# VHH binders against TBC1 domain family member whacked (wkd): the designs that were tried, part 38

Target 1, 363 residues: TBC1 domain family member whacked (wkd), of Drosophila melanogaster (Fruit fly) (q9vgl8)
Amino acid sequence: MATAPRSLDTISLCSTVSSCPDRNGFYGGFQRTDKPKEPLSKAQIIAREKKWLYMIDNWSIYMSKNYKKIRDRCRKGIPKSVRPKAWFYLSGAYLLKKKNPNVYNELLEKPGNPTTIEEIKKDKHRQFPFHEMFLDEQKVGQIELFNVLKAYSIYNPKVGFCQAQAPIAAFLLMHLPAEDAFWVFVSVCDVYLQDYFIPGLEVIQNDAGILEGLLKKTCPPVYRHLQKHKVEPLLYMTDWFLCAMTRTLPWETLLRVWDCFLAEGIRVIFKVALVIIGASLSRHKVRKTCTGLCETLAVLRSPEEHIVEEEFIINNMMRLNLRVEDFQIEHTRQKARRAKQKAQQEAESSGSGNGHRRNMPTL
Key: E = the ipSAE of ESMFold2; O = the ipSAE of ESMFold2 at other seeds; V2 = 0.75 times the mean of E and O plus 0.25 times the DockQ between their complexes.

## First folded at step 20 (VHH)

Design f3 (from d4 with S31D; framework vhh_8emy_2; at its last look DockQ between E and O 0.87; V2 from the best seeds 0.67)
Fold by ESMFold2, look of step 20:
Formats: structure tokens, sequence, C-alpha cells
Structure f3 (fold): chain B 363 residues (1-363), chain A 121 residues (1-121)
């Protein structure tokens, strides 16, 4: 994988570990917050909670007749007390669970692929190492993380297990009971991030091209800088997209982005990415100091704190309207590029050697 | 200092058209993306539209897409918003804005008094 915003070693060296967790369960690390969030009065919070609970009680009506109300309330931020239930409904997991009442337990009883099981065991301990749920192997969170990832690998053997899925599953377990988290995880992996985790990772490569095309259109000077220094999108965006920002954003920003993501889909991740890329590199002063690939990539991998702050990210992603048509135009360009590349490869294989066997013209 | 002066607002009937103007000074206008933002009483600022430094890329909030058209004239340092098919919910003070970045994002700088648009039903 090409991009990793922060390593566990870097986090460990830069953070102070507290004797007690913060409001979100963190003992340390960059996602721990020492500053309280108090933007709304208690009365405002209670009012928003009541509106959300009413909307959930009438979910089918709102989804079919007034989806824009759901979206707008997600954009304002989901109250902490309601957020887990709201995510369960937004993802459609409540329907998946109702239609499959015994499936999660049946999957847990199956042995799974031994190679996949070993991969999961190696990777699960690295997820949110400063969070109270995941501190050591005996914690219930670690057991539940293993179970969710194993169950998924059996549920969708076409994917099996991809390392990028572990932080998503762990993130969901911080909010939801294991079976509910499993069904949200299935929805995220199979619908929101459809085909992202199939071996070969072809879909993320196509989406990297789409991101590059959107950047060229919306912020040409930054696009030209990246082209000049040969900074290919997969070098910085892979972790952002495959992990759905769970390893990239400060905690409060991450929660707000997910409130939007579960309502509006992958275009939210594209918008957040465009804000980060643009704000990090749009100033001449910054580009002047980025004389090559390494300097440019470093800026994107460690964006300035104000760029990833909750209000900056949310306000600026709301100031970019990306329609389905905009994505379809770029998707068509990527398909045409692949078709041209395939035709060129076939012509080169056929035209350069008449004595060659054609049993594998394109691998 | 950055100076932005909005004009062209008024009191109109639903379905009417208005053209807003914004005179800019104190910065290199042609280097920056420009924006329209509106604020209705009791509400926070709402982004309306953005236009790239060259004018080659435009973007609109969903609520105004197809009805509003943003444009600019870089030699005269003037930003425009053509508003067609006006609705009562378009009533607001309209502000021209420049971000502190060379792009469509950033903190918007509201220097002018704005121009009032009132659409009575």
Amino acid sequence: as target 1 above (363 residues)
Amino acid sequence: QVQLQESGGGLVQPGSSLRLSCAASGFTFSDYYMHWVRQAPGKGPEWVSSISDSGGWTNYAESVEGRFSISRDNPSKTLYLQMNSLRPEDSAVYYCAKSDYEGWFGDFDYRGQGTQVTVSS
C-alpha cells in the first residue's frame, strides 16, 4: 500500500499516555482530545436528539419522502447519544440484520480459511492501540474485532481479508455491539466501498484516476505541481480511501465525516480528499518549498492541524458540489484509458512477434 | 487591504431575475477563486457559488443549480451573480467572498456590507 498518514512508532514517540481515557476512550495518540467540545447548549442538544429519534421512528417515510432532511441533519452533526443508532439505520444495516437473524452466529461457528485467520491475528492488535477497547489481546474489543473480521472473510470469500478493513471494523466496534457492527461493516465494505478490497485493488486505482481528474478541474495549479514532481495519487490517497479516513483524521472530524459518508456515500471521501490536497498545496509559499516528490508527499501525509480540523473540513466540503454526472465523466475517461492501454498491449504482443504463443496476451 | 463592494440587490416578486455585482480591490483579483455567500435572518452563512480564477470552472450549491450563474471580468475586477427564477427562500443578504487560499476552499473573507435580496410572496 502506498500511503500511511502516521505510523504506530511515530504516534508512540509523539504522545503522552494518560492514566485515564478521554471522552472517546483514548489514553493517548493523536486522536485523543484534551479540548472539550461545547458548541451547542444543552437545550439545543436535547432538541436535536428528539428530532433524530422521531426521524428514526419514521425511518422508511423519511428515506423515501424526505431524504434531504436526513442528509441536512447529518451535515449538522449527529448528537453523540444518537449517533450509533443513526449509523445503524443510515447504513441499512438494520434491514440486513432483520433479514439475516442467525447468519452472524453461524459464521462465527465456522473455522474460516487458516491463512486468512493468521493474517487477521497479526493485524488486529495494531488497531487504535491507545484506545481502552484494544489495549491488549484479552480485551473484549480485540476478541470482537477478530470475530467480525473472521465472519466477514467467510461471508464474502471473494474479498476474504484486506488489512485496510481492520481499522474500519475496529472503529465500528467502538460505537456498536458486535453483531450490529458486523452488519454496518458488511454494508460499508460491500456497498459504500464496493469492490475496493478485491485482491488486485483495481477499483482504488480507478478512483485514484478520478480524484486526479477532479483535482485537475477544480485546482489546476496543485494538479500541475503534483504532475511536475511525479506524485502519483496512490502514494497519498490509498490509505485515505481504503480505510475511509479512520487512520487519517482527528477524532471529532472523523465522526462528522462519517455522519456525512453514511448518508451520501463515497463522494464525501472524495470531497475530504480534495480539501486536504488543495489546502495543503495551493499556496505558492508551500509549493516553493516542495522541490520534489518527497517534500510534496510529506505535506500531504501530515497536513497542518487547521486543515484537518472539524469545521474547516466540514465547511469546505460543503462548498464543493460534486454531482453524479461529474463522477460519471471521469469514470468514462478511466474506462477509455484502460481500453486504449489493453488494445495497445494486444497490438504490441501481436505485432512484435508472429512466432509468439498467444496463450497470455495480457496479464 | 482587501475591499469587496456588493450591489444589485432589491425587492422583487417570485420568478423575477436580479444581477448582483461585486467590485474588488486590494488584491490580485485574477489570482483567486471567488465566491457568493448568503445569510438569511437567524441563519448562518450559506455558500451559493464559486468560480475559478480564470472563470473556466464554476460550481453551485444544489439549491441554486440551474437558476443562478456566476461569472467574472478579471480586467475590471468584478464578480457577478445572475439570479433567475427567484424564490422566497432566496431572500438573504448576499456577500462576495475571497478565500485566503489560491483555490475554492479556505476561510472566506467578507469585507462588504452585502446586498439585500428580498423575494416577497
Scores: ipSAE 0.669, ipTM 0.883, lowest interface PAE 1.3, mean pLDDT 86
Fold by ESMFold2 at other seeds, look of step 20:
Structure f3 (fold): chain B 363 residues (1-363), chain A 121 residues (1-121)
Amino acid sequence: as target 1 above (363 residues)
Amino acid sequence: QVQLQESGGGLVQPGSSLRLSCAASGFTFSDYYMHWVRQAPGKGPEWVSSISDSGGWTNYAESVEGRFSISRDNPSKTLYLQMNSLRPEDSAVYYCAKSDYEGWFGDFDYRGQGTQVTVSS
């Protein structure tokens, strides 16, 4: 059986590891919770489930003529029983799977790039290590994780494998059967996070600049603090964006954010990031204690529990309206900035001869 | 000690305009982002608009964008909401709110009685 249990010695290595999983399958780690979730009434849950099932049965018409209803219901939260199927439809993976019968199984039969296979093997065992699906190499979850990542690396050889993809694939496998999870994963990597994982990581660098510009506009005192201490966005936002918050948020918050993310796209990740950055550093007394880069970065990498709480994130994300135009303005600014930097670099290279002027301290 | 007093509501026809005001006291008004929140019968509070402490940044819920305009006058400690092209679905009690953070986020405190806006055909 691939489901051989972990040895007692391995389980006893962490005093915070419990003998039974929480309601979400975690034996330990920061995403485990013993706190009760505030309940909706059973009648409210059933009513929401019925609305979702009806929308799914009529998906084409809702997507074409009533998308606002889909979005609003995602913002309220997708009922647990319906969430996997809702994600499958929201991502467009249903269409991908229908257009590509047997492709996933065919990809599994291929050998793959040996270097990429070794990278996947090294990384897969680190995904959600305290979750029941991923406890050891013989568990179905780790086998399926390897298969999804390998299949994707063959499916999109331009990307291959980026280690930031592993937590996304693992997260999807906790909700969906392997082939369905694969097609949602393809959609997330190739559409929602388009070009994020191409070697060189150029798109995340552009998005870091966009985030900085949005922060400057929406919360100037926090922006000025980050500038003062030379805290560039890539230092804190890279993991947030590349992993789609899967390593950052408490479990219930993560589920709610993904309900919105699959409906509204990358702008949700930007909104969540702006809430975390703003709320973590908006209080002047906090900024006073952040006297340098290290202290400021520590606050952003370990946000206070109340800031990443489900209702705080969702309510405040919904109190920030970011339109396509807002992103287009910042995107244009980033293109102009890169063009100016390239022109200056070309002028300095052709005019300078040697790097001596580059070594001179500028004011 | 924080006091917020909303005014300017009324009963109007669809397509009409109204201008809401909020008089603030008991805190340093110019240090805080300010907000409008509305509550229709049987519904929870709905965020409408926010404005930065200086007034230089404004943001609107999608449902009101292009029709509503938020502004503030820091010397007089007054917040405004200009509401144009009103629709029946805009009918609600409108509240002025202060957040507990120095920013657009946080828990909103709305302590006034609100001002009723009713848009009826």
Scores: ipSAE 0.666, ipTM 0.884, lowest interface PAE 1.3, mean pLDDT 86
ESMFold2 (binder alone), look of step 20: mean pLDDT 82; pTM 0.842
ESMFold2, look of step 21: ipSAE 0.613; ipTM 0.860
ESMFold2 (binder alone), look of step 21: mean pLDDT 83; pTM 0.851
ESMFold2 at other seeds, look of step 21: ipSAE 0.589; ipTM 0.849

Design f4 (from d4 with S99T; framework vhh_8emy_2; at its last look DockQ between E and O 0.92; V2 from the best seeds 0.72)
Fold by ESMFold2 at other seeds, look of step 20:
Structure f4 (fold): chain B 363 residues (1-363), chain A 121 residues (1-121)
Amino acid sequence: as target 1 above (363 residues)
Amino acid sequence: QVQLQESGGGLVQPGSSLRLSCAASGFTFSSYYMHWVRQAPGKGPEWVSSISDSGGWTNYAESVEGRFSISRDNPSKTLYLQMNSLRPEDSAVYYCAKTDYEGWFGDFDYRGQGTQVTVSS
């Protein structure tokens, strides 16, 4: 039988942190990949890189006259070497930076709101703690993360700083120089996730209802299970949407989802969410083991690895065609439901329908 | 031993209609979402349409929406695809498929021989 000293030595070798980073810079955590793969031959990668560089050189023409080509190439995956530049153009950050010369540097020189600055300092240390860029306070990544978040809080004081923005900014800094990352970050926060980060977070509550309605249409047994156990969407989807999946998906899946997200907008996040929710709970034997709220929520917060793998997510989200009209229909239904619920709450609080109340007015 | 048998293809002119059928056996048909997938020569498979187990939800690839209509008859274990306003780019071998999930997702399970649809002048 193995002794305790030998067993303790082998147990410590199975820690969550490796002594060397993977190809994406991770020393540990669920986004680390020990055995990276090459999906295409070197010749195929070079051919795709050339097509992307040509599109970027002719960007305004493609955006105005051949957007379907841009979208289709994003769906195939952007080659790693050109992905940062492609994201810069897809987001429109190129135009933002051109129209706002020196604005980032001017924002960095402003003091900022002291309360917001302290919130940023606390949150930046927790972003991707096992990634090489963010390990130490003195690393350029931590300094750049603080600068981007501070600059944004001054740039858009209506939002200021929302904790969910920190992982987005950190993610962008892994790919782009600080000023370029800032303008992509502005575009993501203000256009792609418009009004998500306004205090009160009202827009995410509306989108939670839309997601629930889409789930009811596309996967009714899963919807009924969530209803039966009172699993409200905000309990599982809030982080997915506010952080744009940056804390949710394995790295290679995340990169592919963002390739699509920057081309097609928030509907990509909805599609990814529907695949995760549906595939995680669609099998009856899984629902049978989820006898309550906690068990069901645990499955959604820790989906099986095969469900969140790159090809599963990408292939299955492509089999779901969600049009703008589908979102408009669910938005209208969500508004009607909220109006009905408000009317019921007002009627119940007014004390209607009690025989005891005929001699006791309520006002 | 899941079996799927596609039929109803043919050679037609642009603008024509065709109705494809898929006879299913070897599984509980009414418990599965069903799909149409097509493959043109020299190309990979292309998802065309999906229908829920009850038939209450349908979804279509952008390229065929408004022209194609998927339906099913659970008692007869038959899946259908009504194809209207056919175009030359719709020419392909059409396959029906299922997955192991109660949803549109998962790897496609079994393909029959398919049925050829050719749209040419």
Scores: ipSAE 0.647, ipTM 0.877, lowest interface PAE 1.6, mean pLDDT 86
Fold by ESMFold2, look of step 20:
Structure f4 (fold): chain B 363 residues (1-363), chain A 121 residues (1-121)
Amino acid sequence: as target 1 above (363 residues)
Amino acid sequence: QVQLQESGGGLVQPGSSLRLSCAASGFTFSSYYMHWVRQAPGKGPEWVSSISDSGGWTNYAESVEGRFSISRDNPSKTLYLQMNSLRPEDSAVYYCAKTDYEGWFGDFDYRGQGTQVTVSS
C-alpha cells in the first residue's frame, strides 16, 4: 500500500502498529522494540567505536596477524554506528566492490530472466512489511530490493533467485547503500551459504542431517524426543538456515548473531539452532505436553522469549565449542549415508529387469 | 539445599598439574550436566568445561582444550577437573556449577566459595 502509517491503522491491524517507528525503523511486528538497546555508557560506546575504526583502518594486518581480536570484538557486539562498515569489511565485500567497479550498475541495465523477474516481484512486498523502508511498493526500499535481487540473479544464473534470499537482501539494505548491500549479499550467498540456493536445495538437506547429529551428541534427551515423534529437522530448521535467521530472531538478537556470523561463518547458525532446540525441549514438563509432532513443532516455532533474548543466545552459543572436526565427522557420516542409500536404490532398480537375482540359489 | 564444595587448588609453577574436585549434595547429581567456571581477579566469569549427566559428552573452552580433562563419579557425587600444562593465565578461582536444564545451557548456579589456582613463575 502507498499510504502513510495511519492508513495501516484503519485496517484490523491498528492495535498491532505504532504511529511512529522504533529506533530500528519498525512500526510493528515482533521485531519492533521500545526497550533501550545499549546498556553501555556513552564513554564505553565511544571507546568501542574508536577500537573498531582503528581496526578497520588496519584491516589486513588484523586479518593476517590477529583474527582472534576481530572475532572477540564481534562477539561483544559491534556498535550501531560502525556496524554497517564493519559488516562490509567482515564479509570481504570491500574487496569484491573494489575488484568489480561498475559491475552492479551494468547488471541493473540488463533485462534478466522474465520468469525470475516475476518471482522477485511477487516476493519483494512481503519483506519486513512493518519497517519504514518496505511499507509499500512505492517505497525506495522495495525498489532497491528488486534491483539487488535482479542484479544477483544475472550475476549468478546457476542460482537465479530463491525466495529465501529476499529477506537477506532486505535485511542488508536496512544497513547499507544498495551497491554495498549487493556485494555483501553476493558474499553471503556465495561464500557463507555456499550452494544453499542451487535448485534442489541439496546442501540444506545435508546440513539438516549434521544438525541432527550434533543434537544427538550434545543433548540426547531432546534428540530422542524428536525421533519418537518423527520430527524431521527440515520441518523446523529450513527457514532458520536458508534465511540466516532474519525471519526468526528478535531484532537485537539478530544483529548480534550476524556480528558473529560474518566473522565465524555457518557454525554460528548451527550453534544458535542448537541453543533454541535444546533449551526449548530440554525440560521434562515441556516434553510431557508435547504428545506428538504438531505440539513439538509448535514449541520449536514459537520458543519462549527468554530463550531467544540477546544475552541467552550469545552466552549459551559461546559455551558450545564446536570444532571443525565435529562438523567434518558429521559431514562424513551424512555423505556416507546418502551414498549407501543411492547405491542400494540403484541395485534394487537394476535387479527388477532380471529374471534371476544375484543371490538366488541355482536350480 | 544445593551444596557444592570445590577443593584441590594451590600455588604451582608453570607446566605443573593440579586436580580439582567438587563434592556435591542436596540435589540429584547424576541428573545434571556439570560445569567448571573460573574467575580471575577483576575479570568476569569464564566458562572452562562441561560434562553431560552420564559423562559421555565433554566440551572445553578453546583456551584449555587439550590440557584440561573433566570427569565425574556419579556414585560419589564428585566432579573433577584434571589440569595439565598449567600457564599463568590459568590463575583464577575455580567454581563448579550446574544449571536447571537437562543440557549444557542455562544460567550457572554457584553455591561454593571456589578453590584458588595460582600459577606463578
Scores: ipSAE 0.650, ipTM 0.880, lowest interface PAE 1.5, mean pLDDT 86
ESMFold2 (binder alone), look of step 20: mean pLDDT 83; pTM 0.848

Design f5 (from d4 with G103A; framework vhh_8emy_2; at its last look DockQ between E and O 0.91; V2 from the best seeds 0.00; counts 0 for: pae E 3.6 > 2)
Fold by ESMFold2 at other seeds, look of step 20:
Structure f5 (fold): chain B 363 residues (1-363), chain A 121 residues (1-121)
Amino acid sequence: as target 1 above (363 residues)
Amino acid sequence: QVQLQESGGGLVQPGSSLRLSCAASGFTFSSYYMHWVRQAPGKGPEWVSSISDSGGWTNYAESVEGRFSISRDNPSKTLYLQMNSLRPEDSAVYYCAKSDYEAWFGDFDYRGQGTQVTVSS
């Protein structure tokens, strides 16, 4: 049975925690739910499980010959019992693990960068604090989170550790054994979110511009409102993208979004973001109450519950058929814009830095 | 009161074309995205296409991409769907739709009575 929160810390958590976990392991927090079970019958669940297990047993064929079927089944939602194995295959992690026997254990034996290790230690205690796996009574979950993050920092020293990675690693450990979670984590950080975590975070700035361009195209009234009030995308989208929605969405929605994300890549995060931004601000009556930057950001950072519900998010992101070329067009536009901005900044800095004509004292 | 009335359906052979129209009243037509939704007997509603308020942005379900074309005429408050290369699986009642949102999403809270499209043989 589920474990209760540890007794010495219970006083600080009593107003926001239950004595037993929900069906997903949460004692409290916004991701806890007491809502009824899914409406699918037991027979329907078993039938979908059988289809998924067959597809996994024939994975290479489906990946090469029938990827649309994989995508479509992910969009319908992966049955809970199969989801960990499905994510392991969707991410390509099973190939990574197969190619790299013993590498995870070897990385765990290395000392690691002391500064990075201290950053990890401070951050791991804040991940999903109301989830049974990460309570103090569950030393194994905290140990595994540290191990995955440390191993990754050694595996990819160009990145090291970015705090946005911690919720991703913790989320994966809720579903997968540590080494499997590590290889999914490597795939997510290095392929799905390629270059997101490189120090300086320059790639997320480009993607912020892409999101803005897509918003201008798909929801012009909301785009104009954000422009009017100087609401730059990085103010609201950074956490959404860097953490792959793990801090943002209710649990049931998060699982469904990740089912799609591992099949279709970063475009899913873009589509979910567009639904949240659009649905939060597309009603004129809401925009009228958002008279400035602060009011507008508050709406985006605390979207109405129905907007982030599972069916609303999934159905509406599916109605946004953005092709690869739509993203490529915006990517090219943003690359050109950044090049122009960089050149202008260098010209202004070089001009001001060349003060040879300034009146200098003789002494 | 929002009112939508579809027309232009009929019985046609596979490979044929049809043009659907939707007359709109009771709201500021030019301020809203408009949509086509279809429903075959015994099935749930299926989103077909959406068009922005100005007509500058269009989006299509994968099943109809390249064959259907959505358009609008804001002065006449009319929405259109040009349907080419029709297939038996396109047979359905077609509805034009509007939501409360000024964008592509929503639950299509407002629909007309629909127009029947039947593609047989």
Scores: ipSAE 0.426, ipTM 0.780, lowest interface PAE 2.9, mean pLDDT 85
Fold by ESMFold2, look of step 20:
Structure f5 (fold): chain B 363 residues (1-363), chain A 121 residues (1-121)
Amino acid sequence: as target 1 above (363 residues)
Amino acid sequence: QVQLQESGGGLVQPGSSLRLSCAASGFTFSSYYMHWVRQAPGKGPEWVSSISDSGGWTNYAESVEGRFSISRDNPSKTLYLQMNSLRPEDSAVYYCAKSDYEAWFGDFDYRGQGTQVTVSS
């Protein structure tokens, strides 16, 4: 198999390609890991595996009576051998699959929207290009990726297909059989990232505002720096949130973040984002070198390696005790801001186009 | 040279209160987030609480929220931890800590010798 001339040059200017894959299947790219990590002892791994298997065998009891134990074990990291099954249960995909027998196969038999199908075909070839599952169109991974994305676009036509969904689906296929991956993907897109992918992308715009408000509260010097240089959150956080960090984090960090994300929801993505933004810019010496928008954005888009390391991210996001109320306050502020903007837009439209606007009073 | 000196620990009964203090010197105390970290024998360090440079933002580990209260007095360069409703699992050496980050995170680059808190099991 040969890499196209000059296209590899574009990607590989920032990466090294190896003839041998790492233990996670990567031949190159920033998610490849050559350096061995100091593992837990074999006894510790076996003990955690046994606890997870027991918990999965008694899932409904743990979900109803002891959810904190599930969450705490996710925060410690799910053993590699049980992680796919744990994700299947954490996401609620096991219930979706039970309630919808044969639905995935039925969706695969449908033709789909032709425009959407072409968008999927174009985008699937770019997902994890250095991973053994996705090297070319003949690999089962690319076939399964197309199938999952097509099935979803038919399953939820309100969304159809958004390019940000492709890396999520590909990531799940690296861990789960296609139908199981499909139901986890449905749960992630429709519950965890609810309405993120609806055309217009209104929800991600609101969440960008929430992130900005939380940054103002937790890291005022960094917030002031971003305001001073007019670095709008959507310039750096859009890919982080829409792709659920799958394009952003080193592999081992990504796995740990997803262990937490599937247990605790979107607030994990917010906390990881706040750690990245804060750690990248909260040291005065770094802000001194960021004299404008371009320099600041470059730092955020290419965070220092230690900042995105597994233990740094996990420990520091857990040290950020943002309560549900903190998110609700910011959500309310953003909802009010959007309502005010909508009212101004309606007033402007009514003033400029009286014949097009009819306001019917309520009796 | 950064120096941090913890005090106020002791042996207490469950349900008791203790107030820890930390005297800071060798840096501009009012410019940094300050933290409390604890370490029980045979365990790794556990973050307990953080407070912003002005004292306007406080942050607590889930295990101590509602029971512990962090505060600071910038003129006297002193950090405090009020610990109420103490439990045996709160037994540890408590350290005040500083990092180079102006936020809740970091590896807590500097900490003192610590003060022992023992809650009878």
Scores: ipSAE 0.295, ipTM 0.694, lowest interface PAE 3.6, mean pLDDT 85
ESMFold2 (binder alone), look of step 20: mean pLDDT 83; pTM 0.855

